VH-VL binders against q9umr5. Designs and how they scored, part 413

Target 1, 268 residues: q9umr5
Amino acid sequence: SYKPVIVVHGLFDSSYSFRHLLEYINETHPGTVVTVLDLFDGRESLRPLWEQVQGFREAVVPIMAKAPQGVHLICYSQGGLVCRALLSVMDDHNVDSFISLSSPQMGQYGDTDYLKWLFPTSMRSNLYRICYSPWGQEFSICNYWHDPHHDDLYLNASSFLALINGERDHPNATVWRKNFLRVGHLVLIGGPDDGVITPWQSSFFGFYDANETVLEMEEQLVYLRDSFGLKTLLARGAIVRCPMAGISHTAWHSNRTLYETCIEPWLS
Below, E stands for the ipSAE of ESMFold2; O stands for the ipSAE of OpenDDE; V2 stands for 0.75 times the mean of E and O plus 0.25 times the DockQ between their complexes.

## First folded at step 18 (VH-VL)

Design pn96 (framework fv_nofazinlimab; at its last look DockQ between E and O 0.85; V2 from the best seeds 0.88)
Fold by ESMFold2, look of step 21:
Structure pn96 (fold): chain C 268 residues (1-268), chain A 122 residues (1-122), chain B 112 residues (1-112)
Amino acid sequence: as target 1 above (268 residues)
Amino acid sequence: QVQLVQSGAEVKKPGSSVKVSCKASGGTFSDYAISWVRQAPGQGLEYLGYIIPIFGTARYNEKFKGRVTITADKSTSTAYMELSSLRSEDTAVYYCARGSYDNTGYEPFDYWGQGTMVTVSS
Amino acid sequence: DVVMTQSPLSLPVTLGQPASISCRSSQSLVYSDGNTYLYWFQQRPGQSPRRLIYKVSNRDSGVPDRFSGSGSGTDFTLKISRVEAEDVGVYYCMQGTKWPFTFGQGTKLEIK
């Protein structure tokens, strides 16, 4: 009786990471069909996000077709960007709840604990030079890298984030907005102790201005222009914000209180 | 001054593998695209793939999918290209190359290794 | 893949005369940032390739002024205003706009 749930993982991740989330869903919503997609695991999560969107699109089509009353998406970290792009490019999606679990929805700019393992020297001020080139854009991290000190480069060179945010003109912008607005609810989850998403408010469509001051969603140009539908969604009561402190980036899908507070109510 | 020094020539039998190294000196390595290009005797240049060492993974030309592996060791500033299931048509000089940054951003192929001849014959 | 087509493939030139090499792509090389990622390389006999020109028309340091690049969209040209003996070799264009990045077939320049 419960709508099927589709889970999309993040960077350097795999389907195994969601075993606790699956347990919580089974306990509170017995009989729910949950599919954790096992595409682009590990190092494959660094492939261009448009390649990942295409692969995940092909995987979700049969699941959605078998559930005409709708499905829910739970999309973790980088996976939340994949899912938002899916909602934009699929004119036939039937997603009710899009649950964005600590995803860098407005991009990433920071030397995080996780990225320090990748970048042993602080690189955030310099990464724009290769990320905003065709060579860098072939890697997923660069697809959502958002340097607030080089916004013109971001706007013109981003092959992914600037497009799905409607920050750069493109022929599909109107159709993508229409498709995204077919979602029932957008559930935004994240928190100040994440340690990876930088700024953590990116999970709520907040982001840095040029002074590295965080502007909230309603202060963002993409919201004010309603470029892909955020203002419309908020006006119809479709945006749910569920911040929670005390959760590190790798623990969002294994915290029962977070699940019960922020996820469970939306798995109708 | 940046220099790229490649490992020496190799003679291989069909079906085997070869691993060519490319050591960078005189500059940074980790945040550049390190590219691999080959040239069969009397033939043109063919792009195999590249790695940005800081990301720890490579982009591959689909033509070589499943046979080429490109890696990097940031601690030694060394990139590697391994080609498996060798065929006679893989006989070529294999080059590594690194880009550079100028005042307008990133530019590819500024520095080239000396090349490594790989000969595949039975 | 973007196909890069050079012409001519063989270019005999009299010493001191101009030379012109054409490079055509199967699709536009203009990237979203307004740049055109078209490059020219020279490979002298027995040597590694050397970048001559980046982004259509920008001459690399140490490249003589007699080399110039031009073009837009899908059609590009490398010109040598006055060929000298050291210019003998093979010249390649390359696109860096769409992965996989691809080279032209090469143009062998010889002194006749």
Scores: ipSAE 0.842, ipTM 0.922, lowest interface PAE 0.8, mean pLDDT 91
Fold by OpenDDE, look of step 21:
Structure pn96 (fold): chain C 268 residues (1-268), chain A 122 residues (1-122), chain B 112 residues (1-112)
Amino acid sequence: as target 1 above (268 residues)
Amino acid sequence: QVQLVQSGAEVKKPGSSVKVSCKASGGTFSDYAISWVRQAPGQGLEYLGYIIPIFGTARYNEKFKGRVTITADKSTSTAYMELSSLRSEDTAVYYCARGSYDNTGYEPFDYWGQGTMVTVSS
Amino acid sequence: DVVMTQSPLSLPVTLGQPASISCRSSQSLVYSDGNTYLYWFQQRPGQSPRRLIYKVSNRDSGVPDRFSGSGSGTDFTLKISRVEAEDVGVYYCMQGTKWPFTFGQGTKLEIK
């Protein structure tokens, strides 16, 4: 039998968005128990990410307990960060494949057309002012806002991303790294035509430097220092990078070709 | 010059709802937190919640058990606070306040509305 | 929730004399960024509250220099070097470090 699949949605999202994905899984892996977690939907997805992590943890623990052979996680957009944190705080998770589906794993600093309604161009450069404050950090978007021009503020004020990345020292860094390394495979999915994740390379742990030049995962300090285990995972062949062009952000979970190429191989 | 102008006094029956408005003028609206605080007669200040308009949702004090709804209309630079299932204990002056930015970062409560008296009585 | 405790709750003061208000938090108010988000507010009779101090010791524009804030961790103080008649009102401390953000009980300053 196939291992259960747990799906975590993204920002302003709901379980309904994954109807095609469920169809694909049922067709290609009949009998697979797929659970799309219906937590923190819509505007509730703006709640602090640590709160979300706790909620999702409560939901996945029973599922994992019933699946001693292991489970797969498919985590979309903001959900990918939630899942990474979840795997970091859980010392007893049994996740075989962690599929990060177009997630801003190294943060967000975008002003794309899709986000202009939320982050006008004129505000992108100033969002650090509210996000890197206690008031801003009560919202999920700010929890992974990564302003490359204000790295000091990010490192000190980010209550989520900087911590799970091990970019700021904290007493749980070693344990979280150990826990995260329990994952069988880390499957990173994203692409240049996403239009939301900015830069799109963030889905592959790439990100801007101070000049807004995109650096790859291997050039990032979190990799070089192996702060949460990326270097270790890569060394043991546990990281899979699956870039795909021609896919918009809202289509990653509803594209058959993407599913067959990047998701299906890891649902065994 | 930033100003916050609140709606007028309200008299409500127990069990009903009240919605207070706070219109901001003299600056931008979307990237500042609008906080709501109330003060019962002769009592101290109590934080209800706040909204950052660009995010479209608010953070609430759980003490109010979901009775408070804070919204913002960016097109009119107006924030709203709605309190449902009103009780006599909800009788208070309700204040809105806006933050500001300086060299030290973001700071809330730099500007205050004039307050709105809400009286709940049978 | 973080409990903010002010003392005294009533503060009668002679004009021209100094005043001191204490505010204690039930836990440290130091945020991850190293800042301490402790605020002082003044509310004169019949008026809206007014922010006097932000982040422990920074005076807002228009606030006389006779007002000063100090402290660290869990203990904070607002001082008025020379109390004036216009200083009559209630003073509140507030923490903005941990949600929900909370106020002290207030200290009522009166002239003897």
Scores: ipSAE 0.927, ipTM 0.968, lowest interface PAE 0.5, mean pLDDT 95
Fold by ESMFold2-Fast, scan of step 18:
Structure pn96 (fold): chain C 268 residues (1-268), chain A 122 residues (1-122), chain B 112 residues (1-112)
Amino acid sequence: as target 1 above (268 residues)
Amino acid sequence: QVQLVQSGAEVKKPGSSVKVSCKASGGTFSDYAISWVRQAPGQGLEYLGYIIPIFGTARYNEKFKGRVTITADKSTSTAYMELSSLRSEDTAVYYCARGSYDNTGYEPFDYWGQGTMVTVSS
Amino acid sequence: DVVMTQSPLSLPVTLGQPASISCRSSQSLVYSDGNTYLYWFQQRPGQSPRRLIYKVSNRDSGVPDRFSGSGSGTDFTLKISRVEAEDVGVYYCMQGTKWPFTFGQGTKLEIK
């Protein structure tokens, strides 16, 4: 009856993190088949995002094939970027709701409360040097590192985010846009107390300009150019924005109020 | 003013493992990629893998997948390369090397260690 | 994997004469940022390799002007305008555009 739900985890994460989310879904939508994809766990989450996309694609294909009425994706943190690419590269996906749970959709720039060892203050401003090289682009975090002070380097060297956002041209861009537009609903979730995703508005396609002033989605070139379909989706009424204060990065998948407000309504 | 100093020569039996160290001095450690390259006697250079210490994990050449492990200890500015299930074909000089930054970005292989001879014989 | 092919493999040269080493890649080495991640290394007998050239044509500090790199796409050349005794050794090209990063097989430069 209910469409199956596929869950994609984040950086340094695993399927275990979603036990509360699965309990909530079972309570409100009993009988829902939920598959938490157990790929690229822990340190393997640092593998290049295109490699992760290929692996998750192979896992997702048989699930979608068994569900002609469609599936839902719940994609947490870095996993939201994997799901962005899945929806673009799959000519035949049948995703109804894509629920992006505090994912850095425009990229990441800054120290975090929980990941400071990856983003020490001295290296935050210098991470662009290694990230925007072939060496750095073999690690997932560099694939979506978006230094607003070196936007030219990000645009030219990012092997992943700049391409899926349509910020740099790609031969497949037209097909990727067409495929992404097949999605029923794009549900964006995030909030100011996340403490990891910086700026937190990245979860809503907002991001820093060169002065570290946040510009919201409608002011972004990717939206204005409709590079991968955001403007079309918004006009169609297919984008849902669900910000919530008071939730830390590791709590998005275990907060009942968030689930009831932002996730539950989109699981049919 | 960067120096990479590697551990001394090793003689190992087939089937054993070897762990070579590479200690960096005279510059920052965690900010750069540290590469491991080997050279069999009279042969060319072969890329094993590299680590960016700040990320805490390494990228390995598929040819060595499952046998090579590269780690870094930021507190001692030391990188390690461990190779297991040693074969006679693994006899080589093992080098560590690191890059540097200029005003345009990252440039690899600015500095090399002196090399560590690993001999695998029975 | 990107295959790097050097020629010649053995290069006997008379002191003071020019020397030229070719390096060809099986795929274009132009990265998305427009840079070509092609490097040249020198290894003198009994020593660690030393980087001479980065990104096709940029000489490292301390590398004599007699060394020059050129090329584009898949075809690259290292030239020594006037070979000196200290230039004896093996020269390697390397691509850093696509993982796994790969070396040419090396060119041994010897004085005749």
Scores: ipSAE 0.821, ipTM 0.918, lowest interface PAE 0.9, mean pLDDT 91
OpenDDE, second read of step 19: ipSAE 0.925; ipTM 0.967
ESMFold2 (binder alone), look of step 21: mean pLDDT 91; pTM 0.936

Design pn97 (framework fv_nofazinlimab)
Fold by ESMFold2-Fast, scan of step 18:
Structure pn97 (fold): chain C 268 residues (1-268), chain A 122 residues (1-122), chain B 112 residues (1-112)
Amino acid sequence: as target 1 above (268 residues)
Amino acid sequence: QVQLVQSGAEVKKPGSSVKVSCKASGGTFSDYAISWVRQAPGQGLEYLGYIIPIFGTARYNEKFKGRVTITADKSTSTAYMELSSLRSEDTAVYYCARGSYDETGYEPFDYWGQGTMVTVSS
Amino acid sequence: DVVMTQSPLSLPVTLGQPASISCRSSQSLVYSDGNTYLYWFQQRPGQSPRRLIYKVSNRDSGVPDRFSGSGSGTDFTLKISRVEAEDVGVYYCMQGTKWPFTFGQGTKLEIK
């Protein structure tokens, strides 16, 4: 029998967007119990990420308890960050495959299709002014806004991403690392034609330096210091990288070739 | 040069709703957090919530238990605060306020509206 | 919620003399960025509040230098070195460090 699959949606999204993904899983792994969590839907996805982590935690505990052989997580876009924190704060999670589907794991810095009609092309250079304040940090998008030109502000003011990445110290960091390291496989998916996640390499723990040159995961201080276990996971052979060109942000959960190549192999 | 102009006084029945507007002139409306604060007669200030217009949603004080809705219309540079299921204890002056930027970042409450008196009576 | 407590609540002062208002928070107001999000507001009779001080000690533009803010952690003070007639009104402290943001009860300054 197949391990249950838990799906966590992204920004301005809901459980509704995963109908094709459910179809693909049913075709290749018939009998899999798939639970798409319908918490923090639509505009509620802008609630602070720590609030979302608490709500999703309460929802996944009974699912994990009923599956002694383990579960798989498929976490889309912003949902990948929720799942990162979930795996760190849960002392008893039994997640085998954590499938991160085009999630900004090192943060976001760029104008997106979701915001461009509200704010012209200069949004990205000015968002740091509100995001790195207590007012901004009450919104999920500011929790992972990572302006490479104001990295000091990001490090000091981020209430979420800087902490879960170990970029700023936290009393629970050692426990969070231990918990995260219990994951069986970290499957990273993303691509250059996403159009929303900027830089797209953020889905693979790469990110801009101060000159907007992308540095890959192995060049990041969080990897080199092994702050939450990336270096340990890579040495264990537990990190899978699956980049794919030609896929837009809203199509990651509805592309059959992507599913067969990047997701299907990890749904034991 | 920045000015916030609020809608006029309202008298409402218990159980109804009220929608107060706050129109901004000058500055860049979409870049600021617009806060809503109220003051009951002879009482202190109470924070209702705030909106960052570009995100299209607001953060609310839990004390109002889903009764408050804050919205913004970029095309008219206007923020709105709607309070539903009105009670006599909601009688207050309602203020909108915005922030500004300096070299160190964002600071709230640099400009305030003139206030809107909302009276809830049977 | 962070509770903000002001003292005194009523402050009669003779013109030209100094005045001092205390504000205490139930929790430290130091944010992770090292800043303290403590604000002071003045409300003259019949008027909207006006920001006097931001981040503990920074005077807003147009605020006379006879106003000063000080403090750290949980204990803050607003001082007026020489009270003038136009200073009559209610003064509020506010914390913006932790949501929900909260105000003190207010201190009414009156000329005696």
Scores: ipSAE 0.815, ipTM 0.914, lowest interface PAE 0.8, mean pLDDT 90

Design pn98 (framework fv_nofazinlimab)
Fold by ESMFold2-Fast, scan of step 18:
Structure pn98 (fold): chain C 268 residues (1-268), chain A 122 residues (1-122), chain B 112 residues (1-112)
Amino acid sequence: as target 1 above (268 residues)
Amino acid sequence: QVQLVQSGAEVKKPGSSVKVSCKASGGTFSDYAISWVRQAPGQGLEYLGYIIPIFGTARYNEKFKGRVTITADKSTSTAYMELSSLRSEDTAVYYCARGSYDYTGYEPFDYWGQGTMVTVSS
Amino acid sequence: DVVMTQSPLSLPVTLGQPASISCRSSQSLVYSDGNTYLYWFQQRPGQSPRRLIYKVSNRDSGVPDRFSGSGSGTDFTLKISRVEAEDVGVYYCMQGTKWPFTFGQGTKLEIK
């Protein structure tokens, strides 16, 4: 039998978005128990990420307890950040494959067509004013807003991503790293035609420098310092990179070729 | 100058709902957050929640979650606070107040509305 | 929730004399950015509150220099060097460091 799969959705999303993904899994791995978590749906996805982590933690604990051989996580967009934190805060997780579908792992810096109704004009250069305050940090989007022109504000004010990435010190950092390193495989998926995640290389732990030049994972201080275990995982052969062109942000969970190439091989 | 003008006093029955408006003039509506604070007669200040209009959504004090809804209409520069399932203990003056953002961060309550008295009685 | 405790709750003062109000928080109000999000408000009878002090010690435009704020971490003070008749009202401290944002109980300043 196959290990159970837990699915965590993204911003302004719900379980309904994954109906095609469930069809694909049922076709290739019949009998797999797939649980799509119905928490923080729609506008509730704007709740602070630490609040979402607590809620999702409560939901995944009994699922993991029932699966002694392990589970797989498929985490989409913002949901990938929730799963990053879950793997760090849970002392006893038994996750085999953590599959990150186009998640802004190093943060987000850019306006998007998908979110144009939230940002009717280009806001990329001004969003730091709102996000890097206690008021802004009560919204999930600000928890991973990473303005490369105000990196000092990001490092000091981010209540979530800077801490989870080990970019700012935290008393639990050593335990979080130990817990995260228990993951079997870190499967990173994303691509240049996403249109929402900016830069798209954020899905692979790449990000802008102060000149908006993308530096890949191996050039990031977080990787070089091995702050939460990326360098260790890569050396272990546990990081899988699966970039694919031609896929828009809302299509990662409904593209058959993407599923067969990047997801299916990791659902043992 | 910048001014916040609230709707007039209301008398409501228990179990009903009330919707208070707060119209901002001067400045760009989306440049700031709008907070809602209430004060029962002879009592202190209590924070209900706030909205950042650019995100189109609000953050609510858990004490009022499920009963309070804060919205904003950018086209009319008006914020609204709706409180449902009214009880006598909800009798209070309800204030809106704005804050502004700059590089040094957010500063709340730079301007306040005049207050709206909501009386809940049978 | 961060609890904000003010003392005294009632402050009778003689015109021209100094007045001092204490505010204590149950947790440090220093945010990760190094700023302390502590505010002082004045509410005169029948009026809306008015912000006097932001971030511990910064006086708002139009606020007389006889008002000053000080403190750090969990202990904060608002001082009025020479109380005037128009200072009658209730003074509130507020923390904006951690959600939900909370006010002190208020201190009623009255002329003796």
Scores: ipSAE 0.791, ipTM 0.901, lowest interface PAE 0.9, mean pLDDT 90

Design t1 (framework fv_nofazinlimab)
Fold by ESMFold2-Fast, scan of step 18:
Structure t1 (fold): chain C 268 residues (1-268), chain A 122 residues (1-122), chain B 112 residues (1-112)
Amino acid sequence: as target 1 above (268 residues)
Amino acid sequence: QVQLVQSGAEVKKPGSSVKVSCKASGGTFSDYAISWVRQAPGQGLEYLGYIIPLFGTADYNEKFKGRVTITADKSTSTAYMELSSLRSEDTAVYYCARDEYYPSSFRGMDVWGQGTMVTVSS
Amino acid sequence: DVVMTQSPLSLPVTLGQPASISCRSSQSLVYRDGYTYLYWFQQRPGQSPRRLIYEVSNRDSGVPDRFSGSGSGTDFTLKISRVEAEDVGVYYCMQGTHWPYTFGQGTKLEIK
């Protein structure tokens, strides 16, 4: 009787990471059909986000078509951005709850071991030189790199995030906004102890200004202009904010208290 | 300067498993990926899979999925390749090699281990 | 899977003469970033493979200038301008564009 759940993983991740999440769902909502999409696993998660969106779209279409009552999405980390784009490009999606699990919705600007490993000679202050090149935009992590000190380069070069956030014009923007607004609930989850998503408030559509001071969602131009529907969703009461301290980036999908507090209530 | 040293030759019976090690020295183990390749006697090279030790991420050639497992122990700078349900056709020299990670394509195998001969016989 | 076809499979060469090995792929090896992930490896008798060329034409550190790589799309060549005795071995091309990564059958270079 429960709506099917579709899970989309993150950077350098796979379906195995969600074994605890699946146990929790089975305990609280027995009989739920949960599909963890095994696409773009491991190193393939570095492929451009638009390519990932196309592949995930092909996988979710038949699941949504067979569930007239609707489906839920649980989208972790980078996967939350894939799901943002899915909801915008699909003019027939029937998603009820979109659960964004510590995803950098306004982008990433931080020194992490992930970035140092991929670009050993780069610091966060210099990564814009690689990421905002055409070659750099072929890497998923560069698709959501948002350097607050080079916002003009971000706006001109971002092939993904600036477009789905409506920060740069696109011919399909009006249709994408209409499609995104069909979502029942936007459930935002994240926290200060994540350690990877920088700033952590990016998971709640907050982000750095030019002085690296975090401005929350309601102060963003994206929100104020209602570029893809955040202001409209908030006015509908459709945005849920669920911050939780004490959870590291790789633990969001394996913390029972987090699941019971932030995820379980939205899995009708 | 960076060196990969593999474990010694093994003789195994059909149906058993073998676990080959590849120890890295002269570099930072977590800075690169490790690929595994095999070569049957007198034959060409066949790619098995890889591991990225920093993330614990491994992926396998579909031909070997279900039988091969690649792991890494960062504390000992050692990668392992375990192959189960051994058959005589698995008799080969197994190599590990260092990969410079290139985001969605292969760039690597610039440093190779010496190889480990695995013989499967009854 | 992408099939990598080498020719010739056996290459007897007189010392000091040039040698050429061809490698053809069943699909284009140009990746979406514009790079071509085609590699050449040398395996001397009793030794591990050694990378000679990466990305079609780039010579690895310590590889003699007499080795050169060229090609595009699906057709690639490894050339040795003057074969030396130490060049005896098997040469493999490899593609890293499409998963799973695949090797050619190998070309055995022998001194006649």
Scores: ipSAE 0.006, ipTM 0.444, lowest interface PAE 10.6, mean pLDDT 89

Design t10 (framework fv_nofazinlimab)
Fold by ESMFold2-Fast, scan of step 18:
Structure t10 (fold): chain C 268 residues (1-268), chain A 122 residues (1-122), chain B 112 residues (1-112)
Amino acid sequence: as target 1 above (268 residues)
Amino acid sequence: QVQLVQSGAEVKKPGSSVKVSCKASGGTFSDYAISWVRQAPGQGLEYLGYIIPLFGTASYNEKFKGRVTITADKSTSTAYMELSSLRSEDTAVYYCARDEYYPSSFRGMDVWGQGTMVTVSS
Amino acid sequence: DVVMTQSPLSLPVTLGQPASISCRSSQSLVYRDGYTYLYWFQQRPGQSPRRLIYEVSNRDSGVPDRFSGSGSGTDFTLKISRVEAEDVGVYYCMQGTHWPYTFGQGTKLEIK
């Protein structure tokens, strides 16, 4: 039989978005138990990411306990960051494949329709003022807001992303790294036509420098220092990169070719 | 540095409403949140709520059962706290305080207004 | 709501002697991000509160080094190494970890 699959949605999202993904999995891996977690749906997805991690942890523990052979995670957009933290805080996770669907792994810095709806009078250039305050850090989007022109503020104020990426010291960093490294495969998916994740290379641990030039994963300090295990995973052969052009942000979970190419091979 | 100046003392009848203002000078109004705290005569401090002027979002202590409304006007750098359905127990000094971000730390209520005495007649 | 309990509530101190105020919370004040949002405020007679300490042990600019904060989890202490006449007032601890934010009942420091 196939390992169970746990799906974690993104910002302003819900389980309904994954109906096509469920169809694809049922078609290629019939009998797979797929659980799409209905937590922090819609506006509740704005709650602090650490709060979401606690809630999702409570939901995944019994699923993992019932599957001694292991489970797979498919985590979309903001949900990919929730899954990053789950893998670090859980001393006993049994995740085989962690499949990250267009998640801003190094953060977000871009003007999008979602951001304009949430902060109608703000631009990406001035969001650092509110996001890097304690009150701003009570919103999930601010937990992974990464302004490359105010990187010092990001490093000192990010209550979530800078910590899980090992960009700022934390007492639990060594344990988080050890736990994360237990993952079987880290499957990174994203592409240039996403239109929301900015820069799109954030889905592959690339990000802007102070001049907004994208530096890829291997040029990042978090990789070079092996802060949470990326360099170790890559050396182990456990990182899979699957970029695909022509896919918009809301289509990653509903494109059959994407599924067959990037997801299906990792659902043992 | 930032200074917060509050409106003058008010005397109100039970059942009425009061609206206290808090005007910020120095610094950028949108760079911080404004908290509201009250203190009954001879008693301790009680937290009412806050507003983030940049977003226009406010949060309230449920203890006030929907009687508190906190607003902000960015054009005048002024925050407001309105308390309705006044009772004798609402007699207190009402303070505003700023919550500003600093790169090296997480800080709350580092600058306070002078306070506004609100007296509700028995 | 998180209850903040201060001890003592009345603290008569001789000038030049040390003073210590304890603050205990009914729940851990360590937030999920690993930070502890515990603050100490001083209120002199007839004045607005003034923040002395933020995040357990960090002294605000302009606050004399004779003031120090310490503690972790649920137990916190504010110490004044050598009390001066200007220190007369009420001292409050406050937690900003759990909503709604709550204050201790206050400790009145008086010169004897």
Scores: ipSAE 0.008, ipTM 0.479, lowest interface PAE 8.8, mean pLDDT 88

